# VH-VL binders against p73163: the designs that were tried, part 6

Target 1, 246 residues: p73163
Amino acid sequence: MTVDIKTTLVTIPNQNLQIAGYLAEPVAVGQYPVVIVIQEIFGVNSHIRDVTERVAKEGYVAIAPAIYQRQAPGFEEGYTPEGIEAGRKLKDQTSSAEILSDLEATIAYAQTLPNVKPEEVGLIGFCFGGWIVYLGASLPTVKATASFYGAGIPHWAPGTAEPPITYTDKIQGTLYAFFGLEDTSIPMADTEQIEQALTKYQVNHKIFRYPGADHGFFCDQRASYNAEAAADAWQKVKQLFQTELK

## First folded at step 4 (VH-VL)

Design a17 (framework fv_reozalimab_arm2)
Fold by ESMFold2-Fast, scan of step 4:
Structure a17 (fold): chain C 246 residues (1-246), chain A 123 residues (1-123), chain B 110 residues (1-110)
Amino acid sequence: as target 1 above (246 residues)
Amino acid sequence: QVQLVQSGAEVKKPGSSVKVSCKASGGTFSSYAISWVRQAPGQGLEWMGGIIPILGTANYAQKFQGRVTITADKSTSTAYMELSSLRSEDTAVYYCARDKYDFWSGYRGMDVWGQGTTVTVSS
Amino acid sequence: QSVLTQPPSASGTPGQRVTISCSGSSSNIGSDTVNWYQQLPGTAPKLLIYSNNQRPSGVPDRFSGSKSGTSASLAISGLQSEDEADYYCAAWDDSLSGPVFGGGIKLTVL
């Protein structure tokens, strides 16, 4: 059953950086696991705020940090050619080390909240965020990760960094990955390479491949929205977090 | 390989509208923008606009804003370009092309082109 | 539209190296990659070069591209009679939010 929630804009400190965050949390007094919600290339836009609220309604404290805080404070875009180009250029200006640092800072911030169970941390991310949460799953505090249509996991990283797949052996928690079979940004071979790496390093995982679903199938604000795939994937996310986050 | 097949030649009167179709073979259609480019006799290439089927968004060159409408039907892998208020200056070959705008790598150009549709506007 | 500028014509003889120029601004060539298209008489354009210097499958290595600042060049080495065509440069323009073309150049092989 969904719960009543409240939302707040927060500031997450990381050394000299003040990261904007969108916080959604149950109103009822209690302690809850925390889930970090990671943006697509479009910033913490309307869709990511909606997902953050949906996670909170399932009984979690949910926080979406602004991954582009260093490059473009306040950045958010819709699903237009201009938005894609702007978001892509910002993605290419990121740093894997800085992203990991910002994830660690977000987790540490969440652990200071009185309604958070500090040992029960999950991640969910979409598109670029799917890439980010795969990398973030390597953090020892992370118990559950839902990675949606994460492109480039086997072969791409900003600058000279190693791609997230090279960190697979450090994943301690459970990882669910969700892919659309019509998504040409993520060839079948890439999803197979990810599955092979997770299997090789004995990571608890499930890979979900949806026939007829394209990149962004979970977002109901995009023309690529696939209601059946999105509904099934959401059910799997709820099962993952209910099982792994106590 | 992905192929784009366009509808046949049209002869139209000034003031009317024309709607040209562009049917793609294969699943790549949804992940790439479809652009419309025209070429008047003996002239260069002129981009009119495009649609990204995966996003459902269309954008248009300033010259054609308000006169052109570009749509796509993902279920039939077909893109459409409708041009209204036709004038003799709209006589041209109209091409659809697959515009590769990858979420990761950015704009990569138009790698597959339709055969072209001749539109003649005469009184 | 004078968004990208190309000379209107060029000529060469078989075996020569020909270079085709393309000039833009900071909002297009200066900030994004350049594509080149070849159009043979009576046919649709064909993508010849993408991402400044990459060739699609089937394009001979005689064709190469380069970019410097707000300008780009297409080089054709060992010119052949079958290379007689119109050539267009193109780039994404940030200010217009779409691709823009050069005016095209007619290459004649003498």
Scores: ipSAE 0.087, ipTM 0.561, lowest interface PAE 4.0, mean pLDDT 90

Design a18 (framework fv_reozalimab_arm2)
Fold by ESMFold2-Fast, scan of step 4:
Structure a18 (fold): chain C 246 residues (1-246), chain A 123 residues (1-123), chain B 110 residues (1-110)
Amino acid sequence: as target 1 above (246 residues)
Amino acid sequence: QVQLVQSGAEVKKPGSSVKVSCKASGGTFSSYAISWVRQAPGQGLEWMGGIIPIFDTANYAQKFQGRVTITADKSTSTAYMELSSLRSEDTAVYYCARDKYDFWSGYRGMDVWGQGTTVTVSS
Amino acid sequence: QSVLTQPPSASGTPGQRVTISCSGSSSNIGSDTVNWYQQLPGTAPKLLIYSNNQRPSGVPDRFSGSKSGTSASLAISGLQSEDEADYYCAAWDDSLSGPVFGGGIKLTVL
């Protein structure tokens, strides 16, 4: 059942950096698990704000930090050719160390909120955010991770960093990964390599592969939106967080 | 499978305008960008612009900026390309194509093409 | 006017390996992936290769693509008579914010 929520723009401190965050939370008095919502290459745009609100309506405190805060404060783009080009360039300039630092800062900030259960942390991320939350699943406080169409997990990282798959042995929580079978940026072999790594290190996981779904199938603002795949994936996300976050 | 079906051939006078339609069937019209590409007789392919129907967002090649208008009607699954101030060098076959940009690997190209519409501009 | 450069023509005999080149710059092939299109006489282009080296469903594995720096190549192994066509390379151009095409190459199978 969905709950009533409120939304606020917040500032997440990380040393000398002030990271903009979009906070959505239940209005009713209580303590809730927290879910960190990680952007696509487009910044904390209207879609990511909508997802943040949808998570909160399921009974979670949800926060979406601006991953591009260092390089492009206030960056957000729609799903245009220009937005894709700009977002991809910022993605390529964002370091793994910065991403992990910002995730840790966001979790620490969330743990200071009076309505947050500090031990009940989940991640959800899309596209670049799917890559990011796979990496972030390696953080010791993360109990549940939903990674949507995270390309390059087995073989790509910015600069000279190790790809997220090399961190699989540090994942202590449960990870669900969602892929479209029409997504040419994520070959079947990549999804199989991810599944093999999760199995090898005995990570609690599920891999969902959707026939007919392309990159970005979850976003109803993208040309690649696939309503059936999106609906099924959302049910799996609700099951994951309901099971793992108390 | 998605099919793109274009309107029929046109013969136009210099200075007039032409509007070509591209109707999608057998798939999700609004799920992909629709690009317009022209080919003059015996010449190569030239991108004119494209539209993402779900966002009603069009972008245009510099050469055609101010002369081309690309629109889409989601209710009829039809994209349109209107080219104004026609000149003899606009004589070409005009194609619509389903266009994909992959957020991870970059531009992935045009995987479904219309049959083409011949536009002849003559005095 | 083509932004990417291809030779105007090439020829081969059945069974040969033919390579078709495409040259660009840092703003297109140097910064994004390359696509290849096949156009049979009197027909619309068909996507043959995308993302440098990926084949759409239904394209035979004798077609392959590669990219190095600001150049790309399409290789056709075991050339067949039905491969006689025009071939175009294409890439996204960052400075133009749109796709650009090569001038096309007419491949004749002798």
Scores: ipSAE 0.018, ipTM 0.535, lowest interface PAE 5.8, mean pLDDT 89

Design a19 (framework fv_reozalimab_arm2)
Fold by ESMFold2-Fast, scan of step 4:
Structure a19 (fold): chain C 246 residues (1-246), chain A 123 residues (1-123), chain B 110 residues (1-110)
Amino acid sequence: as target 1 above (246 residues)
Amino acid sequence: QVQLVQSGAEVKKPGSSVKVSCKASGGTFSSYAISWVRQAPGQGLEWMGGIIPIFGTTNYAQKFQGRVTITADKSTSTAYMELSSLRSEDTAVYYCARDKYDFWSGYRGMDVWGQGTTVTVSS
Amino acid sequence: QSVLTQPPSASGTPGQRVTISCSGSSSNIGSDTVNWYQQLPGTAPKLLIYSNNQRPSGVPDRFSGSKSGTSASLAISGLQSEDEADYYCAAWDDSLSGPVFGGGIKLTVL
């Protein structure tokens, strides 16, 4: 059942950094689990704000932090050649330690909100955000993680850091990963390596592979949108959060 | 296992147009990024433009903007490049190629090429 | 008037190692990966190296690529007569929103 929501721009403190955040929350008085929504390479753009609102309509406090706050405050792009290149460069300028720090700061901020159940934390992320939430699933407070088309999880990290797959043994919650089989940035072998790591460390997980779906299949604002895969994936996300976030 | 087969050689008059075809086989045609690259006699490779699905657009090199049109017909698995207002300087071999660009690793080049189509613009 | 700069020619003898250079700018090689193409006389180009140093299936390991700053290199070890060809570097150019090619280098195996 969807609920009425309100949206607000907020500022999330992390030491001397002030991270811009997009907050969506139910209007009705009560306490709700919180879900952190993590951007693609394009910043907190229209699509990520729409996803944040969709999560909130399902009965969660949802917040999307600007992951590029350090490199490019206010960065937001659509799906143009220029936007893709700019977003990729910003991704490559990030740091795993800073991203984890900013995720922890976002969770801590959310836990101060009077309508948040502080122990009921979920993550959802797309593209670069899928990579980020896999890493973030290693945080001890995270109970549920939905990782969409996270490229490079087995083999890539900025600088000299270890890739997110090396953190798999620290995941205490449930992780659902969603992949399109036509996605050339994520070979089948990468998805199998992820599944093997989750199995090895006995993480509660499900892997969803969609025939005919490409990178970005969940985004209805781009040419790769796949309505059938997106609808199925959204049902799985709702099931995950309803089961794990009480 | 993708193969690209191009249409045959053309001899054209100045001021006319030429339309070169590129038929794909193997794999899902609608997902292909197809670029067009030309090579004048004894010269290097020059990118003209391409259909790049991840951008949702057809991109053209500035030099050819307004003269080149790149299209695709998924029912016949065929891409086309039409060049108008032909000049003698347009005499070249025209190649289609499957382009690779992904969000994570960026541009990865053209991994499958057609055999080339010679277009001669007579004086 | 190529965007990427390559020497026009190079030569080597069988068994030698030759290196082919490619120079660009911050908008192309400095910000994206480099690809290399081999063009044998009378044929279409063939992708030889992608993502700076990766080989497509079927390309011998004697071909290798590297990138540093705004420059890239293709190395051919154990040079063979069939390596006589034109070689092109290429990269995505952010300012042009498309791939750009080097002018090409004619490699002669003496």
Scores: ipSAE 0.261, ipTM 0.646, lowest interface PAE 2.6, mean pLDDT 90

Design a2 (framework fv_reozalimab_arm2)
Fold by ESMFold2-Fast, scan of step 4:
Structure a2 (fold): chain C 246 residues (1-246), chain A 123 residues (1-123), chain B 110 residues (1-110)
Amino acid sequence: as target 1 above (246 residues)
Amino acid sequence: QVQLVQSGAEVKKPGSSVKVSCKASGGTFKSYAISWVRQAPGQGLEWMGGIIPIFGTANYAQKFQGRVTITADKSTSTAYMELSSLRSEDTAVYYCARDKYDFWSGYRGMDVWGQGTTVTVSS
Amino acid sequence: QSVLTQPPSASGTPGQRVTISCSGSSSNIGSDTVNWYQQLPGTAPKLLIYSNNQRPSGVPDRFSGSKSGTSASLAISGLQSEDEADYYCAAWDDSLSGPVFGGGIKLTVL
C-alpha cells in the first residue's frame, strides 16, 4: 500500500532558468509513474511538500516545482492575510506562457529520472495550482489531472491570455475537479460551466462538489480545513491515479 | 541576527579560477536566497547570480553564464561563488548578500551583506 | 555598465532636502518595486529602502522613497554629514530574470 520514500531538493532546467523542485520518490528499486504537484498562491510551502510526500507514498515519483522562481526564488508563505496578498501579487505577475513552459520543463526533467515511466504523467494542483493543472491538462503527455478549487478557470487569465476553459478541447486525459460548495471565489455557475465544457468536448471527467466545504478544504493547516471532504477527495485522487497511471 | 562572513582577499593569474566563500554566522540562510554582487574599482554594483540553499537551485546573470558557478553547503550554512577563466576585468570586490522577500511587495531586496572579498587578477 | 540610470553626482548642505533620481523601463521599475542601497566609503552596501517606500529597522525617517511609472526617487530630508555616500537604486528586471542596479550617485555634503 504505502511505501517508504526519500525526499530531495532538485534543480529543474528551463532554458536559462533553474527552477527549484521538491522531489519525493519511493526508495525501492523500480519504475513509477510521475505526478507533478502544483502549489497554491503560497509557494512550495509545508503543505505542498506534505502533499508531494503523500503522493510518493502511494507509489509515484512526485515533484513540486517552484512556479514563482522568476519573481521570488525561495518564496513560501503560510495562510495569513499578508501571505495571501504576497501570493496574489506573484500570481498576477505569472504569465500563462511561463506556466506552460515550466510545466513542460518539469515533465521533461522527470522523464530523465531512471525510476520514472516517461509516458505515465499526472498532475495535481490546489487553488492557483488547480487553475494551473486545468491548463496543464491540455498538454499531450498528461494522462490524469486532479484540480482542487481552481478559481477563475472559465473567465480569468493573467494579462490578455485566454482562460484555461478555452483549452478544454485539447485535454486528452482524464480530469477530476474538486470544489467546495461554500467557496465564494468559485460560484456554482463556474463549476457548471466547467462541467459543460468537459462534456461538450467529450473529456473523460468527474466533478466533485462538497457541501459545507470552503476554499482550501484539503489543507489541514487552514481554518477552512474540512476533514470529511479532504478524506473523500483523497480517495478519489488515489482512484484516478491508480486507474490512469500504470 | 545573521551575519555573512566572507573568505579573504585573493590574487589570481589570468586564466585561473577563484572560489569565494560566504558563511552565515549567528544563524542560517536556508529560508532565503543568497546573491553574489561584484563591484569593480570605482564602478557600480553588478549582480552575478544567486542560490536558494534549501533547494540547491542557482540562477545566473547572462553575462556570467558559463563562467560562474554558485553552490551551497547547507550543513555548514556556507555559499560559494566560483568564477573561472579570470580576466583583468574581473578585478573587483565580490559581495554575498541575503535576498529578502517582503510579504507585501514581491521584490527581492538584499538586507544582510558580507564584508566583501577583494579579487585581483594580475599577471 | 548599469541598466537603471542615475546621475553620477549630487551635492547639498546640512539641513537641505536632496532628491536622487532613478530611471528605468517597463521591464524593471515599471513592473516591480524599487530598492535603495547606501554605500559608505570602504564598506558593503546597506539596504536603505525596500518595496518603493518602506524602511528597514534602524533607518531614519528622513529617508523616503517614491515611484512613478518607470522612475523612482530617494529623498533625504534634513541632510547630515554622515549621509555622504554612494546611493544605488535597484529593481527586478522581468526581461533579464534578475535584479538590476543603477550606476550609483556620489552624494557630497558640503
Scores: ipSAE 0.006, ipTM 0.404, lowest interface PAE 12.2, mean pLDDT 87

Design a20 (framework fv_reozalimab_arm2)
Fold by ESMFold2-Fast, scan of step 4:
Structure a20 (fold): chain C 246 residues (1-246), chain A 123 residues (1-123), chain B 110 residues (1-110)
Amino acid sequence: as target 1 above (246 residues)
Amino acid sequence: QVQLVQSGAEVKKPGSSVKVSCKASGGTFSSYAISWVRQAPGQGLEWMGWIIPIFGTANYAQKFQGRVTITADKSTSTAYMELSSLRSEDTAVYYCARDKYDFWSGYRGMDVWGQGTTVTVSS
Amino acid sequence: QSVLTQPPSASGTPGQRVTISCSGSSSNIGSDTVNWYQQLPGTAPKLLIYSNNQRPSGVPDRFSGSKSGTSASLAISGLQSEDEADYYCAAWDDSLSGPVFGGGIKLTVL
């Protein structure tokens, strides 16, 4: 069951940076857990705004911060070859420390909202955002994380930083990871390495591998959209947040 | 295993147009692009453009802008390259190839190639 | 002219190690990965190396690639007569928004 929502553009302060955010929240009076929605390489585009609204309709305050605020204020692209090139370059210009700082600032901002339960924080992210929320799951305030098709988790980080997998022992919450088996950007060996790290450090987790699903299977604006995988994954996300965020 | 099969040789007059087909079998277009690359006699490889069927859009090299049109028909798993205003310098072998710009790792290159189509432009 | 620069020809004898160079700029090799294609006489090109140093299934391990700055190299160890072919480097060029090729090198096995 979905609820009525309203949407607002907000400004998230982080020291001298003013991060643009897309806020979606239930209209009904109450307090709700908060879910931070993290973009693909394409910025806070129409797909990410749609996901933010879908999360809010399930009874959460949902916020999508602009991860590229430092490099390209207002950046958003669709799913075109030019958009891929531009978004990939911006991804490579990010900093793990700055991303973590921006996640912490977004959480802190959310905790100031009168309709937010300040201890009930979840993350959901896609593509680059899947990489980001795996890293962000290491933050002590995060109780639930849904990571969608996060490439490079075992072996990549911008600059000289450590890849997200090296932070696995700091994850205190529950993490669900979602992968398409046709996704050539994320080899099976990478998903196995992630599962092994989560198991080794006794992190509460589930790994979902979808036959026939490719990178971006959750996005209904892409022809790689896989309705069956997307529907199943969404049910798992709802289960995760209902179980872990009260 | 994906195979690309191209249409047969063409002989065309200057000023006309040619349309070459490239049929994929043993797989789908999926998240891959179909690139068109030409090679004039005794010369190197030259990229003309590509289409990513799942996006429904084509992109072209600047040299061919306004003269080349690349399309795809997903129902027949066939890509097409049409080159207009033909000149003698357009005499070449034209290849289609499966290509990929990966969302994460960047440009991955052309891993499956058609057999080539010879286009001769003469009076 | 080609955007990426390769020597026009090279030669070697069976068993020798041969290195083929490719030079570009910050907008292509300096910003993205390099691919290598082999073209045997009378055939379509074949992808030999992708992502600087990765081999597709079926490519022998005597072929290897490397990249440093704005330059790349293809190395062929244990050269064999069937390696006689044209070799092309390629990379995505950010300023042109598409892949660019080297001029190609004709490798002769003596």
Scores: ipSAE 0.089, ipTM 0.630, lowest interface PAE 4.6, mean pLDDT 91

Design a21 (framework fv_reozalimab_arm2)
Fold by ESMFold2-Fast, scan of step 4:
Parts: C-alpha cells; sequence; structure tokens
Structure a21 (fold): chain C 246 residues (1-246), chain A 123 residues (1-123), chain B 110 residues (1-110)
C-alpha cells in the first residue's frame, strides 16, 4: 500500500554550486530512509520525477539531483533524437569526481532533513544513472543500490577517469543490477564482467537479466518499455530497499 | 553478423511515390538507427533521414521534409523509406544502413549497408 | 551541396603516404567524432574509420584517422592499387540532428 506524499523543488549546496533537486517525501510524521534517484542522460525529466514519487510512495524520502547542474542548469529532455543527442553531449562533459562530489552533497543534504534516518541511504539510477549509482555504491554510507541498464560500467568514464567497475572492491552495501537481454548497448560480455567483479570482491549482489527487454525497459515513456520486466524489477527494488534500509 | 537486404529496382513516373524496404537479419535491429542515404549517378552520398526502431522516432534532412517518410516494423525487422512527389532528380541508388548513433557512445557511423535499390524516375 | 568539404581528387603511387582532408564547422566535426567511408566502383560504401581514429575489424592498420578542431584527415600509408576508390568523411551534426557527408574524393593510384 502506497502512502501520501508531497513534492518540493529544493536546492542542494555543494561548495559554491547550488544543485537543483526534486524532493518527494511521505506527508505522515516519522523518520524514513532516503533514496537518491539518479537521472538518465535526459536530465531530471518527467520520468525521473515520476520514479522519485513512486519511491516516496513506498515510504522513503526520495531526492533526484540535477547531475548536469554545472553544464546546463534546468536541462531536461524527452526521448527524441534531439534529446538523445543533447543528453549524450552533456554526459560526455561530466566528471566522475564532480559526480561523486554532487552525490555526496545530495546525501549530506538529505541527512539534514528532520524526517530522514541519516544512516539509511539507498541509490537507484537508470541508463547513465545506472552507471552513476554503480560508482556511487562505492561510497561508505550507501547501503543499497539498484542499477538499471548501466551502460559502460566495465569500460567507459568521462575524460581520463577509471570506469566504475574498478571501484567494485569498495562496495560495502548490497547491489542489484537490472539488464535487458535485448540491450545491444550492454553486451553479454559486459554483464558477465560485472558479475565476475562483484563475485571476486564478495559484494552482496543480484543480477537480473530480462529476456525480451531492451535498454530503457523500465520507462513507460519509451518505445522499449516492457511492462512485465518493469513490474518484476520494481518488486525486486522494493525487496532490496525493505531488506537493506531500516 | 547483421545483414541488410533491400527490395528490388523500381521504375516510377514523375509525381508518383516509391517505397523501398530494408530487411535486417541477425541481431541489432532495434537499438541502432537505420539511415537512408541516396546517391545520384556520378554524385556523392546524401543523407535522407533515419529511424531509431527502439524509440519509434524518425528524423529527416531538411531537403526531404514533407516528401520522405521512414518507418520500421519491429516484428519483421524491416525498415521502409517512402519518397513522394517523385521528380527526375530523384533518380538514384537508395541505401539503407545501420547507423550506430549509440545513445551512450555517440555517433559511430554506418557499419552495415544494404546492397542498394536503384530508383529510376522517367516519363 | 555537401556540408563537409573535401578536395574532389587526389593521387599517389604504390607505397606512398596519401592524406585526405575534410573540413567542417563547430556543429559537426567541432562537436562530434568523424567517420570515413571507402566506396569501390559499383558497391555500397564501407565503414573504414569511426570515432576519429578507430578501425573496424578487418581494416588494415595502414589506414588511420585524426581530428583537430573543425578539420579531420584520413591517412593511407603504403598505398596499394586496391585503395583506388572514393573516400567520404562524415560526422554527426548537432544543428541537423543527423549525419552529414563530405562531397567525396576520388583517389587514383598511379
Amino acid sequence: as target 1 above (246 residues)
Amino acid sequence: QVQLVQSGAEVKKPGSSVKVSCKASGGTFSSYAISWVRQAPGQGLEWMGYIIPIFGTANYAQKFQGRVTITADKSTSTAYMELSSLRSEDTAVYYCARDKYDFWSGYRGMDVWGQGTTVTVSS
Amino acid sequence: QSVLTQPPSASGTPGQRVTISCSGSSSNIGSDTVNWYQQLPGTAPKLLIYSNNQRPSGVPDRFSGSKSGTSASLAISGLQSEDEADYYCAAWDDSLSGPVFGGGIKLTVL
């Protein structure tokens, strides 16, 4: 059963940067774990705001920071060729160090909220966000991470940084990864390499591979939406957060 | 590996329309763009438009806006290019190509090409 | 007209190094990677170089690409008779949200 929520636009301080954030939280008095929701290449668009609200309805404080705040304040795009091009260019202009800094600032901001249990931090991210939350799972405060169709985890990073897979040995929490088997941007060799790294470093993990599902299968605004895979994956996300975030 | 097979040659009258098919076999139909590129006799390559089947979205070169429609049928792994209001200047070989505009990696070019379809427009 | 500019022709002798230029603008070569295509007479184009300097499987290492600012170059070392073909540069254009081609260059091996 879902709970009533309220939503607010917030400003997350990180030194001299003011990061726009979309906050969704239960209206009932209480303390809740916090889940940070990380965008695709398209900014904090309507889909990411919807996911943020869905997380909050399950009894979490949920916050989505604008990862592109430095490059393009207020950026959001839909799932058009123009949106893909614009979002990809912004992704390539990011910095792994700045992303980690902004993620830490978002967590710190959330921990100041009176209705947040400051030790109970989870991450969920999609596409580029799936890449980001894999990297972010290496932060010592993160207890639970749901990484959806994170492309390039074994091989790619902006600039000259190391890809997220090189940080696997620093993951202390539980990581669930969700992949569509039809997703050509994430070949089987990549998902096998991720599984091998998580196993090698004894990270508590599960990897879910969905036959017939493509990149973006969770997003009902995309042509690749797969309702059955999305429903199953959401059930797994709820189980992850219920188990790991108290 | 992916192979693209196009429909056969067409001879059309000015003012008519032509619809060329491009059937993919093997993997990788839905996640990459299928572009249409034409080449008039003795001329260079001219991009007409693409469709990304996974998104159902198409984009067209300005020169062809209003005359070209590119569609895809994911169930048959087939892309189509329809060009209307044909003129003699539309006589060309029309190619489909798998165009790797990976949303993640950026533009990686057209790595698999169909054999081409000759369209002749004459009275 | 083509959006990217290439010379119409070039020539070389077997064993020499030939460089083919390609000029664009900030919206294409200046903002995205360059690809190169080889077209033998009567055939479909073949992808020769992608992402400025990467070779697809099966392309000999005598072909190399480079990019600087709004310009790109294809270099062919150890020129061979089978390299006689038309060569096209191409890039993604941000303003058009699609690929653009150079006019093509006919390379003759003398």
Scores: ipSAE 0.062, ipTM 0.555, lowest interface PAE 4.5, mean pLDDT 90

Design a22 (framework fv_reozalimab_arm2)
Fold by ESMFold2-Fast, scan of step 4:
Parts: C-alpha cells; structure tokens; sequence
Structure a22 (fold): chain C 246 residues (1-246), chain A 123 residues (1-123), chain B 110 residues (1-110)
C-alpha cells in the first residue's frame, strides 16, 4: 500500500559545499528508514525525482543529492546525445573521494531529520548511480543497496582510483544488483566477476539478470524501457528494503 | 563481427525524397549509435546525423535540420536515413557507420562502415 | 566549411616520416578525443586511430596519433606507397552535439 507524500528541495551541507537535494517523505506522523537515490549521468532529472517519490510512497524518507553540485549546480538532462555527452564529462570529473564524501554528508543530513530512523539507511542508484551505490555500500552505516546496471564496477574509476569492486570486502549490508542481459556496456563476465567478489567476501547478495533487457530498462522515459523487467526489479527492491530496513 | 549492408544506388528527381537503409548483422544493434555521413564527388566527409537506438533518439546536423529523418527498426536491426526536398547538391555517396559513443568512454569514432549508397539527383 | 582545419595536401617519399595536423577548438578537440580516418580511392573510410592514440586491430604501428590542447597530429613513419590516401581527423563537438570532421588531406606518395 502506497502512502501520501510531500516533496521539498533541500540543501545538504558538506563543509563549504551546499549540495542540492530532492526530498520526498511520507506526510503521516512517524519515523521511517531513509533511502538515498543516486542519479544516472543525467543529474537529478525528472526520472530520478519520480523514483525518489516512488520510494517515499513505499514508506521511506527518500533523498536524491545532486552529485554534480561542484561542477554544475542545477544540472539535469534528458535522454539525448547532448545529455549523454554533458553527463559523461561531469562523471569523468567527479572523484571517488568526492562521491563518498557527498554520500556521507547526505546520510548525516538525513539522520538529522525528525522523521528518520538514523540507523536504517539504504541506497538505490542507476547507471552511474549503480556504480556509485556499489562503492557507497562499503560505508558502515549502509544496510541495503540496490545497484541498477552499474557499468565498470570491476575495472573503472575516475583518475587512478580503485574501482568499486576492490571495496567489496567492506560491505556490511545486503546488496542486490540488477543487470539486463542485452546490455553490452556490462558484459556477462563483468556480472560474474561482481558475483564472485560478493561470494568471496561473504556479502549477503542477490544478482538479477534479465533476458531481453538493455541498459536503462527501469526508466520509462527511455526507448530501452522493459516493463516486465522493471516491474520484477521493483518488487525485488521493495523486498530488499522491507527485509533490511526496519 | 558487426557488418553494415546498405541498400542500392538511387536516381532521383529534384524535389523528391530518398530513403536509404543500413542493416546491421552480428552484435547487439541497440548498444551503438548509427551515424550517416555523406561525401559529394571529390569532396570531404559531412556528418548528417545519427540515432542511438538504446535511447530511441535521433539527432541531426544543423545544416540538415528539417530535411533529414533518421529512424531505426530494432526488430530488423535496420537504420534508415530519409532526405527530402532533394537538390542537385545532394548528389553524393551516403554512408552509414557504427558510432561508438557510450557513457563511460565518450566518443570513440566510427569503427564499422557500410559500403556506401550512391544517390544521384538529376532531371 | 569544415569545423576542424587540416592542410589540403601533403607529400612524402617511401621511408620518410610525415605528420598531418588537425586544429580545432575547446568545444571539440579541447574537450574530447580525436579519431583519424583513412580513405583509399573508391572505398569507404577506415578508422585508423581512435581515442587520440589507439590503433584498431590490423593497423600497423607506424601510424600514431597525438593531441595537445585544441590540436592533434597523425604521424606516419616509414611511409609506403599504399598509404597514398585521403586522411580525415574527427572529434565530438559539444556545441553541435555530434561528430565533426576536418576537410581532409590528400597524401601523395611520390
């Protein structure tokens, strides 16, 4: 059963940086777990705001921080070649240290909210955000992570930083990863390497591989949208958060 | 091994339109952009536009905006380029090419090219 | 009018090293990688160099690329008669949201 929500634009302090955030929260009095929603390369666009609202309707406080706040305040793009080029350049200019710092700041901010259970933190992210939340799952406060089509987890990081897979042994929570089998930016070998790392370090995990689904299958604003895969993945996300966030 | 095969030569009258096809074989069709590049006799390469099937988005060079329409049929792994209001200056060889642009690597160039389709506009 | 600027022609003799230049701006070469294409007479272009200096499988190592600021160069060492062709540089242009080409250079092997 979905609940009534309200949405607010907030500012998340991180030292001298003021990170814009999109907050969605239940209107009913109570305390709720918090879920941080992490963007694709396209910024906190209409799709990410919609996902943030969908998470909140399931009974969570949901916050989407602007990962590109340092480089491009207010950045958002649709699913166009212009958007891809702009978003990719910002992705390449965003360091792993900055990302972890901003995730920690977002979690700390959420923990100050009176309707948040401060120990009950989850992450969900898409595309670049799927890469980010895999890295973020290594933070000690994170209990549940849903990583959607995160490209480059085994082998890519900005600059000379270590890729997220090298942090797998720091993951204390549960991680669900969602991949489309038609996604050539994430070959089967990459998904197998991720599964092997999670198994090796005894991380509680599930890997979901969807036949017929391509990169971006969860986004109904993209031509690659796959309604069946998206619906199944959403049920798995709800199960993950219901089990791990109390 | 991805291969692009284009439709055959066309002779068209001024003011008509032409639609050229480009069929991909091997590999996943939707994971790469397909660009259209033309070359007038004795001239250089001119990019017209492209389509990224994964996003369903076509994009066009400013010069061709309003005259060119690029589409893709994922079920047949075929991209199309339609050019309307043809003029003698549109006489050229038209190439389709696989355009490697992804959100990790950026623009990697056109690594597989069709054989070209000669379009002659004359009366 | 091409967006990237190349000389119209160049020549060399077998065994020489020739360098082909390409000049752009901050919106193209200054912000993204450069590709180079070889076009033999009567054929489709062939990707010769991508990502500034990388060679596709089958391209001899005597072909090399480099980029500095808003300019790029293709170097051909040990020039051979089979290298007589047109050469094009290309890059993604942020302002135009698409790839742009140089005007091309006709390389003659004497």
Amino acid sequence: as target 1 above (246 residues)
Amino acid sequence: QVQLVQSGAEVKKPGSSVKVSCKASGGTFSSYAISWVRQAPGQGLEWMGGIIPIFGTAYYAQKFQGRVTITADKSTSTAYMELSSLRSEDTAVYYCARDKYDFWSGYRGMDVWGQGTTVTVSS
Amino acid sequence: QSVLTQPPSASGTPGQRVTISCSGSSSNIGSDTVNWYQQLPGTAPKLLIYSNNQRPSGVPDRFSGSKSGTSASLAISGLQSEDEADYYCAAWDDSLSGPVFGGGIKLTVL
Scores: ipSAE 0.020, ipTM 0.563, lowest interface PAE 6.3, mean pLDDT 89

